# VHH binders against F-box protein At3g56470, part 36

Target 1, 367 residues: F-box protein At3g56470, of Arabidopsis thaliana (Mouse-ear cress) (q9lxz3)
Amino acid sequence: MVTRRRSKKKKKTKRKKQSSKEKEKYQTFINLPCDLLQLVISRLPLKDNIRASAVCKTWHEACVSLRVIHTSPWLIYFSKTDDSYELYDPSMQKNCNLHFPELSGFRVCYSKDGWLLMYNPNSYQLLFFNPFTRDCVPMPTLWMAYDQRMAFSCAPTSTSCLLFTVTSVTWNYITIKTYFANAKEWKTSVFKNRLQRNFNTFEQIVFSNGVFYCLTNTGCLALFDPSLNYWNVLPGRPPKRPGSNGCFMTEHQGEIFLIYMYRHMNPTVLKLDLTSFEWAERKTLGGLTIYASALSSESRAEQQKQSGIWNCLCLSVFHGFKRTCIYYKVDEESEVCFKWKKQNPYENIWIMPPLNLIDLPLFDHRI
Short names: E, the ipSAE of ESMFold2; O, the ipSAE of OpenDDE; V2, 0.75 times the mean of E and O plus 0.25 times the DockQ between their complexes.

## First folded at step 18 (VHH)

Design m4 (from k1, 18 letters changed; framework vhh_sonelokimab_d1; at its last look DockQ between E and O 0.04; V2 from the best seeds 0.00; counts 0 for: pae O 8.7 > 2, placed apart)
Fold by OpenDDE, look of step 18:
Structure m4 (fold): chain B 367 residues (1-367), chain A 124 residues (1-124)
Amino acid sequence: as target 1 above (367 residues)
Amino acid sequence: DVQLVESGGGLVQPGGSLRLSCAASGFTFSSYDVGWFRQAPGKEREFIGDIYGSSSYTYYAVSEKGRFTISRDNSKNTLYLQMNSLRPEDTAVYYCARVDLSGSYFQAPTFDIWGQGTLVTVSS
């Protein structure tokens, strides 16, 4: 009886040595030194910056930090002879050159909310142009005299945007043209001319709280309410000293300011009382900085002394042989002048830059 | 006749000082802004500064601020340019000019009357 020894074959469980695949530290771009990351991000357009900001927290912070916020108006210079434009930031003393062949033959008429109103005197075309994005919004054609002033109420991206101009002033009548963002055509309104008999031209136009205020060269202030289709000339005149050689009008949060320039005296600042419709001289701007140009003026309440440019008049003007940027401190009755390029005062305008200027040539390292 | 006549030019050593004068005649001097220019050989005329007619307000080119001083004596119908710390690069013909009052504030000032100029040479 041969006892069959059942040899229990011990199944050697081959422990699969999990080869520690060395996690090849994929040097993920996540571990880029901050300086290199910023350098790379600085070269990205805004669209790509935004995309990059979604990668991780570190990238997000780097992307946001490179989104330069400018709160102060820029000066845009435009040539009548070429398609060249120059943007200047007085606060940072930086400039960039832009080319807009699409604006060939156009002239700047007005600026507000980061948009330029452009007019072609040969084709009678009007358009809104954003120099920062190159966006264009065409308007219906309008025949205008070259010296005729135009204004608009807000950015053309708003449905509430209104265009305004006075197309005719006769002895008896004033003709106003308005265009509403959704309109098919210009609205024409005719009113009795109540301006004093002196050949009055409109020099300054501002929009405030639904009303266009129009200042004549003689100091008459007229108002137009588009909602009421109402035109009136205010009886009061701003106090003007002899020797005035120019003026600027600006609006800030419902307040209207008038600046008179004098050849031999410091500028005077007037504020309109909207109740009495009288002008009162102000010795202070109350923290307001006014960026004044012949075609339009911007205003900003500066809370922080960021660039030393606060509570002052900022003027792009000719003085002597050269063009200068002048900061006049109303409260201190002091002036600071910066040399700038020789240019016609009517070939520049203040414009509000967007909060994010990453796509501007100034920040485009691809050039 | 309306005329401006510069004087006071000459040879001066580097670091030296010189005062130029411009005598005005034929117009109401106090009613006009007047200024100084210079032109170096082979260069364009350069604006130095100007002074207002009825005030002591002065404007200087940025490059000249602090080193040059413009003043006027309306009783003598004379414009002055005090130049200090002169350098060889200041060598030029210096001109006085009258500002044209017909111009708008929003236009580049024009000058309608010019002197003949006075030569300033800064050399060791």
Scores: ipSAE 0.014, ipTM 0.286, lowest interface PAE 8.7, mean pLDDT 81
Fold by ESMFold2, look of step 18:
Structure m4 (fold): chain B 367 residues (1-367), chain A 124 residues (1-124)
Amino acid sequence: as target 1 above (367 residues)
Amino acid sequence: DVQLVESGGGLVQPGGSLRLSCAASGFTFSSYDVGWFRQAPGKEREFIGDIYGSSSYTYYAVSEKGRFTISRDNSKNTLYLQMNSLRPEDTAVYYCARVDLSGSYFQAPTFDIWGQGTLVTVSS
């Protein structure tokens, strides 16, 4: 922060110029050149950035602009006994406890672009929910089996939003249902089953470059291209590892990553070669941070200078009976562990908060 | 009878190399993932690594990377373990085992068939 000072000159105008100079110093303080303002703001932690954004319109715009490079995904924990929810920002170690009565009876399916996809197993209702704005977008009903996964391509406010699920698998056929934004009904497509016969469930689904990638419990990776109405089981499988306790899959800028989680060993990160469909181990994240949970994962690139969570794996797992977020530094093969709640990790999901948190209803509950 | 039979163990000098074999019979070898374990005196059985039947893809325990190589020859129904730069700490009974394919691909495998083991001793 830089301020300018101006001196006074004459006695009878001295009181007017003293008051004017003091007001000019105040106005000079808030009228810093844009480059200097951005430099000062870039060094503020998020809480102070939010407070500074309330100073004036110029400061607000600068604070929001710099806030984007500091924000990280939040972890949402879902209660099994009431309609309460806990949002946690691991980078700032801050919680927000909220109640969403509109989600009564719903469970979470998927997260992308700041939206949750919620399903009510009793009424068969599907609902998009934005926990930051509380916007709801209802979808046509669909019956889903308990182990059935569903994903979507982008925010439901986009005309390109597409929901995707596999509704049945027989020995000979696989049935896919999709729902395109504002359509009247689900589209059903049937394909020849090319999966292993011991297939029981999907482990992960991600959307990347116009297609859905689906990882099965048998290690097969399948692809659904909705624009071509095309389904295929891809060659190559990730290495199987003893001691693995599950896996996560995520996408960043068209690249597909698979993470094996372990209870007591370093995680393994694999990248899919989109030409050969072989998996190659990564020894570094190259500045990428991956936030993984059982239902969905997020990724984020961050400059080395910014504080907080960067260049690591942020895993939401059980450790004992505690809800845990483990930060693993792939480059150093080291672990930082944060433990805070007793809840099943399969009842949580990562979500990306909006650029300006202070103007949202959620921040009415913060300190 | 379903059997796995290890061979190739023996006495070797520190820094030396040894190649173990595991002959499979009584089942379709190429349909199963197979792996190697060892058990040092007074210790629990330790996983070394395994190899997939259909893809020849291998996994090694972190402690064993770089010194041991697992391979298979499905035409001979044989699993191999090449051990290099052997140390006295590698002295153990080495076992091969067949993966029970009933579990998830991403969870630790269980093993349903075991060999009798072959002793490797690293000393002078």
Scores: ipSAE 0.015, ipTM 0.334, lowest interface PAE 7.1, mean pLDDT 73
ESMFold2 (binder alone), look of step 18: mean pLDDT 81; pTM 0.821

Design m5 (from u4 with I58T S104E; framework vhh_7z1x_3; at its last look DockQ between E and O 0.12; V2 from the best seeds 0.00; counts 0 for: pae E 8.1 > 2, SAP .672 > .668, placed apart)
Fold by OpenDDE, look of step 18:
Structure m5 (fold): chain B 367 residues (1-367), chain A 124 residues (1-124)
Amino acid sequence: as target 1 above (367 residues)
Amino acid sequence: QVQLVETGGGLVQPGGSLRLSCTASGFTFSSYDMNWVRQAPGKGLEWLSDISGSSDYTYYADSVKGRFTISRDNAKNTLYLQMNSLQPDDTAVYFCARVDLSGEYFEAPTFDIWGQGTQVTVSS
């Protein structure tokens, strides 16, 4: 009985050394050197920059760093003939054609805080329009004369937004209309006309610290306080030299400035003393740049990094027969002319762009 | 009668010079800004230069800057345009024009009175 010892062959399980397939680190675009990444991103339009920013943190940082922050006002040209709009950035010397079919028949009345006040003379419709976001805020209808000026206090997204206009000036009375945010209707106020008994039209309106300042063509300054429903005409007149061919009024941090333009003289800048209500000529703007247009003017304190643009007036004006944008240095009494598209001074307006270009799909911001 | 009369036009060789005159009558000449405008054959009007009533300020189009000089003698009611370094492209009828003071603010200057013009031909 030969007991066959079955030799249990220990099957040495050859642990297949999983060859560490060297994950060929596919150099994914994620590992691009920062310089190359920035170079690639700089060539992307803003839309693609935004998309690229969603890829990873590194790409996000690179994309954001290349986004140009616009700190200066832009100029919008609006044609009366073809409902075309053009946005111009003087700092970058870039333009963009805009199409707003929703604004057909509308004219621009005023601009502040990145918003346009638009009016349709055929339908009497009034609306706020943001050209950057295409947001629209309708207002109650109002009949307006062609030359009637309007202003508003702040962005219509604010509950504190006030609309203001003078609807009638008669020998004896001034009629004012105001619209408060979320109001049902226009408020009408009537005041005794204390203006000099010359034909007065309101040409410039600005809002500052709760008060509307209204300048007439004769140089009379009136104030309206909506909170008090108070109207007053200031006794002082700004000093004006003969030959003035226009004026701009602007507000900056509670200060009121008046710019007189002359055909054959340098512009004069006046500042209102809010204590004495007298106008004083200024030879400096304290680092301020004023962007002036017939319908509205913007102001910006220039940061030190924009070396050379302080104390400047940026004006869309006629120079002879040429329509130009000029930079006038107030302190140096020097002028730099930039050739701009032939445009009527009343067919353009300064507008503040958003702080970041994220909301501006408008420009092929090829950095 | 309000009138402007241009004189001094003619034929000149390239590189030559001409002096145009415009005599004003019928209004207070010193109270008005004056302009020179030209019209070349088949082209529109081109503004060249203007001068203030007091002669303190002058402006020039880029096309003539450095070559043309505008001046005036208010005692003689006369506007002048000294044209130097004339080129064939300067061939045109030259007009003096008075600025309309009734214009609105921020509008392009308009002219209410024009002369009949004087022909300037620059040819070899």
Scores: ipSAE 0.019, ipTM 0.330, lowest interface PAE 6.1, mean pLDDT 82
Fold by ESMFold2, look of step 18:
Structure m5 (fold): chain B 367 residues (1-367), chain A 124 residues (1-124)
Amino acid sequence: as target 1 above (367 residues)
Amino acid sequence: QVQLVETGGGLVQPGGSLRLSCTASGFTFSSYDMNWVRQAPGKGLEWLSDISGSSDYTYYADSVKGRFTISRDNAKNTLYLQMNSLQPDDTAVYFCARVDLSGEYFEAPTFDIWGQGTQVTVSS
């Protein structure tokens, strides 16, 4: 690509680390002082960072530290017609096409901690899948309605992992089903429906500080505390009507953000006040970038990066027939009319790759 | 009255180069993203490249990346495609197309105006 200038470059070294044994065994470049080494390594793409980490202990420590800062979420696209999957890294603008025959007939439910929760609506099978390691953890079957959402609290490798789903059986009652690790079967709890009769479904679920927050299509927020088996509809309502073209909700370090999308208007960004449970409109994301997808979203603090990407929504888009992303700034300087249309929720989802990610061989192996 | 007219096609030997032009009229050219698309004999349409109205962003299909370069001259209302290292499988009718502003660019694009096409033939 002639006009594309998204790359990292290695710099020449001006200083040497004082160790005669290390200088004898390694090139002069590998004996750099820590600050200069970090500057050089910060310019490497992820693949070259991984390769560079094999040079020596000093390089390994620097490379791993910088990977944490520079690793971004990846976008997974799901084929409608076969078992093919496309992983896209927007920071490096690189795709990886993978085939997961073990997921034939499954659709995505949720993404958290590097894991996908996958559901087969024909067989009612439920499993966790890690697309980077290909680890698969089956769960007990469960019937779900077409528009029913499911989430989980943390990685399935933790004994604290809790699966959660909620639906309205009738306008009078809410049914909650949970599954805790090593349980024999799903637990069902039924609560009086204290939501307005005009809601159709729960659109967003996030887990934060031990509880699940559930947002309806009408903007009502409810809370389920699994430790107390407690359900309640919270008092706050967004200052603006819910966006006709959908919403995104995410958690970052205990804070909850909601973004309403409109076809011909700038999105509305809201932050939940955890004391009053009221939504407050924000003109900034406070240095965050939100990687938005319909079922779950990821967040990252981008304020310390040299990329200039901060206070943004990262959104899946097309230019021609090429899948790519844009970074939409959500601040006072973002005056562009936003032409958003609600996407198929099962088309794609964001996921964080592991910090020790290596190149293509890792993606081809199932463990 | 809104028109796109492609020129610059022809016969070229394998490994050769051609430069296609697409002249726009009847609309504000700089306001629209523009694309090149081709159709090989007996095959469907293949998207090749996209350029933003400002020329700040370009995108290419993998089949042409590194060999083809899209550009535009907004003062002349003209879109270009520089094609290098041409091979026999590049033989096709090449179209320029205007991206529909009413579409949502979060979906695959739609094109509301097409040129008539120009034939490119790569053979020895």
Scores: ipSAE 0.013, ipTM 0.428, lowest interface PAE 8.1, mean pLDDT 77
ESMFold2 (binder alone), look of step 18: mean pLDDT 84; pTM 0.846

Design m6 (from y2, 22 letters changed; framework vhh_6qgx_2; at its last look DockQ between E and O 0.02; V2 from the best seeds 0.00; counts 0 for: pae E 7.4 > 2, placed apart)
Fold by ESMFold2, look of step 18:
Structure m6 (fold): chain B 367 residues (1-367), chain A 124 residues (1-124)
Amino acid sequence: as target 1 above (367 residues)
Amino acid sequence: QVQLVESGGGLVQAGGSLRLSCAASGFTFSSYDMAWFRRAPGKEREFVADIDSSSDYIYYTDSVKGRFTISRDHAKNTVSLQMNSLRPEDTAVYYCAREDLSGSYFEAPTYDYWGQGTRVTVSA
C-alpha cells in the first residue's frame, strides 16, 4: 500500500501477503462491531442502505433500524377523476404514482398509524386501507353527510380501535356514532347540545390521551371520552383571526396544536392549555415538525437528524406537473412567495409509513 | 332593512383622537360580529378591527394595535372605534360592516352589509 495510517492498539506483526491482508480486510469489514457498523451505514444514501441490507443479517438489522428512525410522513394525493394516487416522501423528495382499484369511488376520512379510513358516499361503505400493504378491513356501512368528519383512535389491527363521528346537531341534541373493533353494529349516543350556535359543524378531530377533541366551525372545542361515554363543550375559544383561510389541528405527546392558515401571511400556531382550556400563541414548535392536512395531520420530533431544533410546518404546493411540499419555519423571518390556497379536504392527507418500507409489496426493490 | 350608519369623522391634527360610532338597525345586533374597515385615497378597502358578538374576542390589524379600541353597546346597537395617537396614514373613509354568519370561524370572514362611511382626515 502507498500510504497507511497506524491504528492505536494494533498488534506489531510483520505484514502478510497482499491476498491474506485483503482477505482479513474483507472479513474485518463484514464483522465490524455494531457501533462502527451503524456509523458506516448512517452515512449511506438510501439506495446504498438498501443494497447494504442484503449483505448479511447483522447489516440488514442495522440498515433497517437506521432507516426507520429517519422516515418522515408521506403525503398522499387523491385524483378527482380516476383511481390514481400520488405518494410523496418529502425527506427523500421522491414521488410514487400508484393505482388502487380497490378504492374506486372512495374518499378519505382520516389517517392514523399507517392506515387510511375510506368512505364511499354512493354505497355508504367504510373500510380501512393500508396503502403500504394493501390490506383492507371493511367496516359496517354508515350514511355520512358530505361535510361530516370521522376519526379513529388507532390501527384497526388493534382490539382497542374505535371509530367516532358526530352525525347530527340539533337545537337540543347532538348525536354521536361510535364503532368498537369487531362489534356487530354502530353504537348511537345522544347528548344535550351545549353549543352556542345552530350552525355547528366540525372542522377538526384529534384523538389524544384516550379522548376525542372536536373543533367546531364556531370555534368551540368539544370533548368525547369513550371510556366514560361522556360529551361536553369545553370553555374558551381560540382568538379569532380575521384573514385566516382555514385551520389544522394536531396532537403530539398529549399536546394539542391549532394552526391558522393565511393567504398572505405566515401561519399562526396556538397550543391548548389542557387545565384552563385557553389557547396560547407559539412562536416556536420546540423542534416539532407538523405535516398539515385538512382531515388529519401528522407530527414528529426531528431528534436524530439534527442536533438543533427543527421547528416547522410541512405544506403542500403545486410545481409544474408535480405536487410537492415546502417546510415553513414558524420562528424565522422569511419572504413568503406563495399564496396559500385552502385545499379540498379530500384531495390529500399525510400518513406515516411502516417500519420496514423496502420489505413491503408496495415498493419495487429495484432502486 | 339592514342599515349601518357611521358618524364621528372629521379633521384632526396628528397625535389627536377621534371616536367613530356605527348605529345598527334592521337586524338582531347582538347575534352578529361587527368590523371596521377603511379606504385610503387610491387604495383598496382594508381591515381595521373586529369585535365578536359576545365581545369576548377582539382583533386589530397590526398598524392600529395599541392606538385604536373597538367596542360595542348592545343596548344602543352601536359599534364604536376609539382612535388615539392618530397619524396622517390613518386618513381614510371608515366603514362599519356586519359579518356574514354562514362562514367558518377559521376562514376569512365575509361581510354582507356595509355602511356609507365616515371621513377621517389627519393633518401632517
Scores: ipSAE 0.020, ipTM 0.407, lowest interface PAE 7.4, mean pLDDT 76
Fold by OpenDDE, look of step 18:
Structure m6 (fold): chain B 367 residues (1-367), chain A 124 residues (1-124)
Amino acid sequence: as target 1 above (367 residues)
Amino acid sequence: QVQLVESGGGLVQAGGSLRLSCAASGFTFSSYDMAWFRRAPGKEREFVADIDSSSDYIYYTDSVKGRFTISRDHAKNTVSLQMNSLRPEDTAVYYCAREDLSGSYFEAPTYDYWGQGTRVTVSA
């Protein structure tokens, strides 16, 4: 009885290759028309722009192209009447209106590294303000005279940020106040007054290589070294006495420049010799562009002539409150002047914009 | 209502003098900068001179420098243009204008109100 072993043929169940379901053409945003892509990207904050740039080459190019890098200082006007602010880019000749109700009653004192030093004469409040981010850093209160100048060394986001002002000048003594980042109180230092008897006011203050340089209205230059708690009046004087609102002082890479502006005269540029502490007239800016305002001045060494603003003085006021010299070529003694609305020299200031302005509300409406 | 009314125009011989006046009303005169413009026959309106509210800052077009003097009287709410050494090329309708306080501070001044103008004719 031959037991027929029925070989159970294992039916190889042909796994039906599931039909490649139509990859629903997820219309990937990758194929957006260039115009629409740019429109979308223009609405992205910088962080998202950066993320978007990683999507594909086309998006990358679009994202990068919309990253506007501004290298030149902007001018801010502070209206005393309506708490309005106007921002002006001289390179693009564009302006925008800003509204900062939080700064009601404040006046600008100084600008550096994209920050404004703001002071309220009624409340004695002092704060750093970034007009681009609206960030505020409050400081301890300080009473300041109307004509008192104040400066700071760097952005308040730095732990090395130092505020400086001269609060009192008497016959015998000068009183200096400094505030270090994260300090609880102002530091007060008193020094013997070595200024000439005809001293009136400090007009310009700049910080360079750890030292505050203070120019008086009589042309005397003093320095304060906060690290050494040292005050000294330098022997050198400019060849001409600076007039009221007629001088601007700026620092660039350790060099100090003084611009004299008189009625009906071309600006004169002086450079400080840091060895002799004498001022020497400069006939050339050497590629430097100086953005000068009564309260503070900025300087740029621009390698690329991209904006036409190169090797020149940009003055927020020139020969009066209604005249502005956007370009003064020191080398050529040529100027391009614009007639603007009347501006008080103390109601405007140069400010450095951030490198990437994509996140600025100012541009949201323009793109 | 803001009104600007020019007067003082007329016929004058070359080398002569004329004084234009603009009477302003309907606004705080001391708060505004004022200007004179002119339009010669067949030409566009051109700027002549302006004076700020404090009279501290005055500007003239080059062609009238040394010959014309702009001034203002706050008590009378008037702006004046003294024109001396007049030339045939100064023949025009002269307009008084109020500077517009609105708009950008970083733009050229604009003017929001204008007078009807006064005709100045300088004969050779």
Scores: ipSAE 0.401, ipTM 0.675, lowest interface PAE 1.0, mean pLDDT 85
ESMFold2 (binder alone), look of step 18: mean pLDDT 86; pTM 0.869

